# Designs tried in a protein design chat: VH-VL binders against q9vpl3. Part 33

Target 1, 224 residues: q9vpl3
Amino acid sequence: RGKINIQRPKAPHYERARVVAVTQPKYPELPKAKSCFKTRAERTQQQQENPYNEIIAREVRNWLDHSRLVAFFHLSSITADDIFRVRVQLHKQNLHLKSYGSKIIEQAVKNTRYEAIVPLFHSNHCIVFSPDPEKTAALLRIVRRVPQMVLLGGIVEETMLSRNQLVAYAQMPGLHAVQAQLVQTLSQAPGHLIQQLQAHQNSFVQVLDVHAKNQMNEETPKST

## First folded at step 1 (VH-VL)

Design d3 (framework fv_ontamalimab)
Fold by ESMFold2-Fast, scan of step 1:
Structure d3 (fold): chain C 224 residues (1-224), chain A 121 residues (1-121), chain B 112 residues (1-112)
Amino acid sequence: as target 1 above (224 residues)
Amino acid sequence: QVQLVQSGAEVKKPGASVKVSCKASGYTFTSYDINWVRQAPGQGLEWMGWISPYNGETNYAQKVQGRVTMTADTSTSTAYMDLRSLRSDDTAVYYCARSLQYEGTFAFDIWGQGTTVTVSS
Amino acid sequence: DIVMTQTPLSLSVTPGQPASISCKSSQSLLHTDGETYLYWYLQKPGQPPQLLIYEVSSRFSGVPDRFSGSGSGTDFTLKISRVEAEDVGIYYCMQSTQFPLTFGQGTKVEIK
């Protein structure tokens, strides 16, 4: 192969079908209009409660239930072609990049042990899922080349971890690493973990300011 | 068991080249970068550069830029450092060390045993 | 390049006594991602260096609790609460906030 245009790969046929399916409302069984004497306001309110959101929230819960690794990222401006290339690289490592609206995430994790993550999704975000927690190192390697994706934290073996804990986990080998991270996370009060995740968001804002200054100072090509 | 095993000692004349190998085992080779660090006799540590086995990306220290080439063979999980136009001040123990492939972090948690390179005139 | 300066050059300590090593950088080690990428390594005689502390204060797996790291900005300290015979060697600080990665000149720790 030498001639594959990885910069502009066409979406696979199965992905096109999935995109079409997601954009269309899913109405398995809708009450027929004539069987319900709802007022105009009630019908308008019912239409505004888009059933599509519950279907996608169900998909999110399914990903959470079947993934032993979940990583949360802040996502800066990125082109469709660039994010598609990242998605392909991640997929080769059994890492699945997904983007969902904040309301859908809130609906998906409502009344679950993960409801505390909702504040992470106030800004642009994306999530990476995998059934294999050993892929954390591969995940961090791939996203290091994607400055638009900034790690906020994640879940490993259903245990919530901060950014620093995920980075440490990726560096530690075998069962001992898993046990150490679980003990560390379990010994922390829930408030401490939430504060750590929120602190990373605050640190990221500071980092953006410093990064912008450094980019203005250092982004002079040798050839100019 | 995670380990890095390096090739044996080399003795070279000024102007020659040397190629040191670093064979990784016990982990996913493409998930970590390989760094090269040297230590002249009785001196401190000096970073030479790194390579990402994932894509072949490299970054070299200015002092050796133009004389060094770092490569990685994913089929054998082996990294190489080829240093050309050897000078007497290149006499050192050369270490390979792995680091996580994540932006600013370069914790060298696993090191090779070292390869002694002697440049004699 | 960021210059890393260690003090003292050498330490001679009685077993069980504390030891403290300072590492100063020529500019702040705070990275644009909000982390401070400062590391401490120990090189025992005839061995490659081994990681003790990463990101200022995090002890690496298997490193005894008697080792602790602290600091911020340009000033960092490695402390050994009670020095043991196995702690003899040369201690190096390293930064990875900016390329090239740079090491301090080393601090030799020996037992009286």
Scores: ipSAE 0.000, ipTM 0.458, lowest interface PAE 14.2, mean pLDDT 76

Design d30 (framework fv_ontamalimab)
Fold by ESMFold2-Fast, scan of step 1:
Structure d30 (fold): chain C 224 residues (1-224), chain A 121 residues (1-121), chain B 112 residues (1-112)
Amino acid sequence: as target 1 above (224 residues)
Amino acid sequence: QVQLVQSGAEVKKPGASVKVSCKASGYTFTSYDINWVRQAPGQGLEWMGWISPYNGETNYAQKVQGRVTMTADTSTSTAYMDLRSLRSDDTAVYYCARGYYDSSGWYFDLWGQGTTVTVSS
Amino acid sequence: DIVMTQTPLSLSVTPGQPASISCKSSQSLLHTDGETYLYWYLQKPGQPPQLLIYEVSSRFSGVPDRFSGSGSGTDFTLKISRVEAEDVGIYYCMQSTQFPLTFGQGTKVEIK
């Protein structure tokens, strides 16, 4: 080994089919970790207007301000042990998995350039933050093993990107200048981004329906 | 040092089973899939299947489906391939190889030293 | 299954001369994500295979620049610009575009 900036191969279509298969982890229980999505009780408590919400909303704004990579996920039911394993893998790559109630997210992004994302968080969700946008490839690699987490889109270098745009970004070499050019090119239809993210959420519902029928989803244009 | 170390050579009778181990070191075991590839004497490479140490998910080549079981023990960072109902055409060197699953696709960048399995009467 | 066919099966090269190995697939290796998942491996005598080229043309870490890969669709080529003694072994192409993963039958490269 000695070659710098080696480009890694993308996951082939059979890997995408594999991640939708029903899998039950067979290793020992880990200490319980906070779920990506808050419980019903926690969600109900957060709907009450109180000082706690504003404090956490400030935390969310700080994450958004200091993160050059933000990824949004839809989350189906996942155990505390499973999400703990995912969180540990992400943390090793300087990727920080966070979960916040929809009211807190609404308060955090109110009067900001990201206010339009609020509708994405009306269902189960979680967010991954990182100061390093080159970690997008590592993020997608890790979450491909977590069928409960479905990428909806994200923000890279302050630019909102759809799922397909984030996948395209991850496939680029680690050259910041080239990646910045790609982000600008991919973001040229900003008025339709929320529709694209919501449409992807609908695609996830279709994937769940196919999965429930024990039919694997192969040959998808996920990287397009 | 990033390494895959396999168990020693095996000699088996037809109809027996063999279990080959592959111990990983120097990297996060659950971040990569382990693939199994065999090579019959004087022949080419044949992919047998893979296992995900992260969730225990497996996928096997059709030719060995029903006779093979792949497992992984995350506490010892060791993958196993158990092949049953051995036939003489299962005589081969069996390799484990680290498969990288990311948005850029697959590659086998790290291989074990190989385990010779001989099936003879 | 995608069938991978290599030619020639054996090649004897004078040291310092070029060598070329062809790999043909029974179906296009272009994945729906726009990438072509073709790889080249070298198996030196008594050793496990080692990765030389990934995604058709990208040279793996530590691989000398005399090795180059090219091709698209169903036709792929590995070229060695100047064959050296250390390049002796069996070369394999592999696809991972479709499951199951399949290899070519191998090309033996020897020095005259």
Scores: ipSAE 0.000, ipTM 0.420, lowest interface PAE 14.7, mean pLDDT 75

Design d31 (framework fv_ontamalimab)
Fold by ESMFold2-Fast, scan of step 1:
Structure d31 (fold): chain C 224 residues (1-224), chain A 121 residues (1-121), chain B 112 residues (1-112)
Amino acid sequence: as target 1 above (224 residues)
Amino acid sequence: QVQLVQSGAEVKKPGASVKVSCKASGYTFTSYDINWVRQAPGQGLEWMGWISPYNGETNYAQKVQGRVTMTADTSTSTAYMDLRSLRSDDTAVYYCARDLWFGELSYFDYWGQGTTVTVSS
Amino acid sequence: DIVMTQTPLSLSVTPGQPASISCKSSQSLLHTDGETYLYWYLQKPGQPPQLLIYEVSSRFSGVPDRFSGSGSGTDFTLKISRVEAEDVGIYYCMQSTQFPLTFGQGTKVEIK
């Protein structure tokens, strides 16, 4: 029999969720009855001035700033129970699985060295953060059992790495000078690296591309 | 130095059970999966299944599903393969092998010396 | 299950001559992650198998450069440029693209 663990205060996470909720824009009551339908201009203005997106973008930036390991995944259809099991396994290793909308990610990384990652998030995605780069091996072991999560690449010690480079990093012993040198050496082709990450993502979704292409082609206007 | 040391040879009668051990040393036991592969005399290699010492998760080959149980004891860094309802065609050398898998890269980098299991009456 | 077929099943080679072993899979071994999980192992008499080649063409640490792997999709080849006495044994291809992991039947390489 083990001791019944008292739930520790989750004040930081709880307060964060509360702040996000209460900072939603609240507009004053208008004299005329408000329709369920908002005009395009009203919707656009509310979205543009929404402090919720700014707060979440700051959260993403904070994760990027305080994580020495960031891994990017394409996420296929997965049940709530399955993703919960993965999240629990990752959390035991101080690995934090997060999902954010592409617009929020773009806002978070705009005018930073990581702006190049934005194209990776045009499809379903998730990100794993950790302050400990030595957990890369544990991360890859856990994710190998989750076929719905496909590794695209990552950032280790502020250096962008492809899937194969991240795998190579995971196989190296401890925090060694050789690891730092390897990371720097593998980063010699930044244009090629982005192409590799995007090609991997495109090949994964290739079987679904036919329907998307047919849909777009059907709507292509023709003029004489 | 990474080593996998297996238990000694076993001679069993049909219908009995055998439990083969594989003791790991020289690495963090919970960071690598253990695969079990057997080889009947003069025959090829046959994968039986794997176990993750990290969480106890297992995946067994269909041919032995229902007759095999794989376990791992993290306190002793030892993996076990328990095969029940033994048949004469289970006579084989049983190997444990460390699975150096990261990000879906999977290959067996270190193997145990093998345990000969003979099923005969 | 993915079926792995090796040819030839037996090969006798004069020392210093080249040898080639073919491995064919019943399905493409290209994984959704873009990698091809095809491996070559050598089992010397009385020993457990040892890794030679991983991911089609990469030599494992300590493996002599006379060994090379190539191929894609369903057709793979292991080549030994100059067979030596220490290369005698049974060669197996293996796939880990999907479970269950499956091996070829093995190719016995002997010196004439």
Scores: ipSAE 0.006, ipTM 0.426, lowest interface PAE 12.3, mean pLDDT 75
Fold by OpenDDE, second read of step 2:
Structure d31 (fold): chain C 224 residues (1-224), chain A 121 residues (1-121), chain B 112 residues (1-112)
Amino acid sequence: as target 1 above (224 residues)
Amino acid sequence: QVQLVQSGAEVKKPGASVKVSCKASGYTFTSYDINWVRQAPGQGLEWMGWISPYNGETNYAQKVQGRVTMTADTSTSTAYMDLRSLRSDDTAVYYCARDLWFGELSYFDYWGQGTTVTVSS
Amino acid sequence: DIVMTQTPLSLSVTPGQPASISCKSSQSLLHTDGETYLYWYLQKPGQPPQLLIYEVSSRFSGVPDRFSGSGSGTDFTLKISRVEAEDVGIYYCMQSTQFPLTFGQGTKVEIK
């Protein structure tokens, strides 16, 4: 009884092989996770005359209006997987990564205070939104390891900031710390002012005293 | 105000280990990486590595690779640098520094006061 | 590793006079993102380093306007328009374009 070579099973008879080949459940190739990031071409095609664009534009405006932190990034050869990873990380920090077509952005910001951002969207771009401006540092930290995401600028507290200004903002102490410092400074201001005023008065008195002494010395007749 | 306060001076023998602490305050600890830089007496600055308090990720300089371990305790907002197998050339002032970054690049905006580590037989 | 070379290593300056420190890198510090990641630090005596300039020419918060940075590619310069007594210390350039981060040797600035 020939030892069934379990390691190299004999190829099934041609007919059986055909049946097996036909009956093999073609598991639908899991749709290659369509990169959630539509190619530029796909984005441009979707922008043609679709009432849907207006809806998306409204969404963009809504995000802009309700966000205290908005950061604009250029995407350079980033994979869908990389974007997904970054998105997850950002989401954990309540940072929302969105990508919109340039035309949609243009439509969304037309005749608004955000119109100045339109030139930033000539290539592949993404936007990160946050209701919390204190997350600026966290955002920058997350994108640090994503060389494909290039920071172009942003909006913080309704102020458009350059890349460098965003960095500077991230360097600032928290709002409460700044407020505390301001209160301290203001509380010290009266003391300094009083000191300065007193210094001037004292100086004036000294000058007057010197003058008075000099006059008295001139009036003392040399009693020869 | 942002502050990094480091542990006190250490004197160690060759082959021993030293653990330096850096307590951060005045900011969100997990939002910034902590870098370690050392300075031998009369010498320049040498980057040792960084740690992300957020996820614990680390990157060490090749020169100290295998001998250094950086950790962060988020509950106490404290970063630690453990250097093992100490040599005489490890004698230096060790600094922790907060990292600001753009893209993949880093720079240091706030520094600890430094910790002197002396390795002597 | 990128080697950072500073010149001079020491500088004695009369108060009120200008000072200039050069930093050269062994390779270009221009990053693929179009930015140049060169930094200047000052270490005052008995103190940790403090950031002066980031990204070649941007002054860090609180840094006086008498400090300026310039340069491109591999050649960078820190200038002090009018040196003051408080400017005494060791100046370091640093690159962060690639890991490992590397510093220049340092330039000691003293007052005459």
Scores: ipSAE 0.024, ipTM 0.518, lowest interface PAE 5.8, mean pLDDT 83

Design d32 (framework fv_ontamalimab)
Fold by ESMFold2-Fast, scan of step 1:
Structure d32 (fold): chain C 224 residues (1-224), chain A 121 residues (1-121), chain B 112 residues (1-112)
Amino acid sequence: as target 1 above (224 residues)
Amino acid sequence: QVQLVQSGAEVKKPGASVKVSCKASGYTFTSYDINWVRQAPGQGLEWMGWISPYNGETNYAQKVQGRVTMTADTSTSTAYMDLRSLRSDDTAVYYCARVPYSSGFDAFDIWGQGTTVTVSS
Amino acid sequence: DIVMTQTPLSLSVTPGQPASISCKSSQSLLHTDGETYLYWYLQKPGQPPQLLIYEVSSRFSGVPDRFSGSGSGTDFTLKISRVEAEDVGIYYCMQSTQFPLTFGQGTKVEIK
């Protein structure tokens, strides 16, 4: 019954829309749809709409199934203009920034190998998808300049990785042997790489505490 | 004047791909989303999907999901629809149409002239 | 998907006489924002469709006042108060309340 149409991007900010409108040729324009503020109860009702949610959930499953790199972020308050610029930068690297409601994500991943990620989405979030896992370094380089996006973790080649493991993956060549060596190195006595990852691990744990208990277990054993 | 001009007719064999272009002029390209609608000979209209030139976001109809890719080049004000694995029932006139950049308003006020795509051996 | 059903499928009218086309949706087209996203298009022979009515009853710019739209929920009507030769073509209703966007099967209007 209800039309949510979440896939359609938001209209430009007023100032940008005005500049665009002024530069347009003289042509009768249709008024844009009027947006009424919806109450929390009305938004909850929208989350219960099975037909629409199922369509978007299939899109999410398709992204998860066909992406060899998936990165999860907490998203702090950010302007539409700023997020658009980030999206453009990511797109140039074949990285696709998407935002979905938590109920849609839960519906998409329920009874799948990805169900453990649901707690990451109990607050403001976004996801970056890519068919190319070697773009992890480019992803981290771009988001380093975006303080509103905080890396929580990800999935590389169907393997769940913590923030620190994803950072370590980004810092090495894309050779399978090197990847295996990294796992071994992380299980040994602390070195330069491990010490850097441990510092970031504390930040990762803090971020996860804010959103929900982390269900993504560290697979790399710690040296005592 | 506001117009959408599409590429010329295509004849393809089953299994081939077709890429239809839609060049916009007379308005700010990023202020309007582009929808694609097809019409088989003697049949009604079927919505295929839309793309927003503003940020590249797309939404495809389930019937063509996995076979279609829509893109937009803001430097040339041109939208594209790439349809793969063509079947005989993809024979149709393909239209592009604009709609205001909006979360819910989908009145198609300007349409392209149509591109005939014929799929036959 | 919301199924849009038009009746009649074909109309033959004498010039100057009225015509009425009905469009029925399988589900209510009232959106959660309070708007009803129902549109009417006319496709003249050999041409792309053209917008006539948006949001049930709003006439698009340049569309003659002999065209009017009405309705609510699941039942909608397009009326032409006096059909003229230039009105020949196939009329389609469309909904955008839910994805995917869907069209009626069309109503052919001919002059006799």
Scores: ipSAE 0.000, ipTM 0.393, lowest interface PAE 19.0, mean pLDDT 74

Design d33 (framework fv_ontamalimab)
Fold by ESMFold2-Fast, scan of step 1:
Structure d33 (fold): chain C 224 residues (1-224), chain A 122 residues (1-122), chain B 112 residues (1-112)
Amino acid sequence: as target 1 above (224 residues)
Amino acid sequence: QVQLVQSGAEVKKPGASVKVSCKASGYTFTSYDINWVRQAPGQGLEWMGWISPYNGETNYAQKVQGRVTMTADTSTSTAYMDLRSLRSDDTAVYYCARGSEYYYGSGIFDYWGQGTTVTVSS
Amino acid sequence: DIVMTQTPLSLSVTPGQPASISCKSSQSLLHTDGETYLYWYLQKPGQPPQLLIYEVSSRFSGVPDRFSGSGSGTDFTLKISRVEAEDVGIYYCMQSTQFPLTFGQGTKVEIK
């Protein structure tokens, strides 16, 4: 039956404070998250940056939409003069070196087919754009002389490629058909690249051989 | 089909100059560097330098620096090595070899010329 | 300059037996991009050298699977699992991690 605890002593203020301190929840140590509160100065800057970020994000989307070659690089410490020289060399080959903040990149590619690139931009980075995918070889040649820029991967003809796949693409200058086959092969099955390219090349050679033989109207005496 | 075809054998006197050519075919000439490697009779391989047909940049081995000039003519897809002030110890077979600059040459020296014998005798 | 040292200087191998060639560099061949730029070449008598292995362990197109490369840092090995008559020649290692490009002195492989 309903017992009432009437024997509870009245605790002094200092005793209550002590009990609360001892029972205070402890959480496992976690990496410090950035504060959710902002100072007045930080709020003013964030408000000013919101329209700016959208404008730059639109610029990034425009570059992605109009570039058939996009290459992503990790960028270690480099002087302004050195990066300027690299930019000039790239520009001569219609290669455009751009650097954007990670949040701007995320905003630009969110809800697009390129959203998967966001993890590449967790650290210092830069991007090279070009309307000409055949300039991939020129790009890699220039970047080889810049140890501060490390290739992470890229996009060729709207297909995302790893570093090794992009290097393989650069080493295969050639016919439109061969380049298209290479891009398709590299995106899905790098292990089948040689087989698919050889099949295409052999088919092309066979077509040329049949055409030439038909034009000549001749046959070998022993074997073909 | 990638092919590098070099000029014919040369016999020179000490103090003369020799210019060896290397004509490339079967690939985009400006996409790959051309390296020059020599081999004295009965000796190993010695790298002499490279040229980038893309921008004309060169890098020469210290032993021949000041005596060698490498050039490339993109209109004819031909690389040249001009070696001056010839000495008897320059007698060697000179090879051109295709080198990729992509991350220091995946497939570097994947194709070689047939070699050009240069004999320096008095 | 990086000095490349090969051992042994020569090998006489019974056909079908394995062969192993060592290549040591005077400093690490690990590039700042994380790759190791070591190459193996074979020069058959009267011919220019031909590429066998690139970047330590990758076989060049058309190279038989009996050839394999391994190693890291300063110590590298080329192995031929079963030596055949066509494998006779002088083998060279080469580094392109830094200029000047340097070759080992060569290892002559002969059939007994």
Scores: ipSAE 0.007, ipTM 0.458, lowest interface PAE 10.5, mean pLDDT 76

Design d34 (framework fv_ontamalimab)
Fold by ESMFold2-Fast, scan of step 1:
Structure d34 (fold): chain C 224 residues (1-224), chain A 121 residues (1-121), chain B 112 residues (1-112)
Amino acid sequence: as target 1 above (224 residues)
Amino acid sequence: QVQLVQSGAEVKKPGASVKVSCKASGYTFTSYDINWVRQAPGQGLEWMGWISPYNGETNYAQKVQGRVTMTADTSTSTAYMDLRSLRSDDTAVYYCARDYLGYSGYDFDYWGQGTTVTVSS
Amino acid sequence: DIVMTQTPLSLSVTPGQPASISCKSSQSLLHTDGETYLYWYLQKPGQPPQLLIYEVSSRFSGVPDRFSGSGSGTDFTLKISRVEAEDVGIYYCMQSTQFPLTFGQGTKVEIK
């Protein structure tokens, strides 16, 4: 074409990238199940292998193996400055907020005891890791003040827990034996728990989609 | 407790159409795709296509392209396969089978009991 | 289309003896994402097929440990360490690496 054709695929300058990120739509792209996971159609496409994905997946597996507390969140639109402040507050409590693509999460947990969590990551998400399960109360107190982070569930002492079960665990006294007993009492089979969490996640995505469409219609009223 | 229950046997004349149903229970219907596979008498398995109850997306095998329609009703957790312009070589047992939406390869982990469709002159 | 070829087509086994079924594809089943989408199914007389092995070597829930899958690229094997009466039926391999999904022609396993 007659346009300037030499555009090298360089990462934008940090300042420009930050401006673009801040001016992104309130609700960033809502991932479709097919777009985020290898559905049958996606598996039949010629997709390039990315060796860096396996390196990052190993990092995720390392976090899972060394963390006694893992919490999963849906992440609504949040500014880079706000998420940075949350990350700093969490770090002070030995809580590590990480964001990974859904494909990387699946590669990390495939053929492991955590494979059942994959359906939780079909939407915008983030994960908090900690080697200390007694920090669950601190975690929930911090995220309670961050409406953009919605607790979906987690893993405590290698046991999968729903949102309500994590809240109950957080309210227990700091006695190791009592907390271990509670985890056993509150736990459910991963399959059953994941199906319940995925159903709630689907409903939440539906609500967000309706809200996003309503906002778009209000922002661009037209007579034609 | 996962079950896929299909509609009963059908006998049709060439040129007619048949609609087979597959009612799912014991799992979240929209979290799994439904595949359709047929088996002619004494023959092997042949893939017909799939549908995603989540968004209604479909993909059909070339041999039946243009005369098959797959649909899903999420309110009744039921998938349907409508095959038109039936020919004698469409005589087969038709199975539905679920397919996991994640990267896990649980393809065809649960199957319906099968629906016999006989097309004869 | 990827053509799936099974050998043997028929196998008669004395109870307690091992059995082995080969499945060969006309082209590599290694997907560009690094996974190999090969599956094994058993169809017992008068029943729908049931999943035995997914992604070459992973055993589906409830499948006895006497079943094992192995292979890579274009050559795959299903092994039964000691065949029992309930293992009688037709075994199929399937690929879902690319459209259309294709099955092998089937291997009939009989006792005696």
Scores: ipSAE 0.000, ipTM 0.416, lowest interface PAE 11.1, mean pLDDT 76

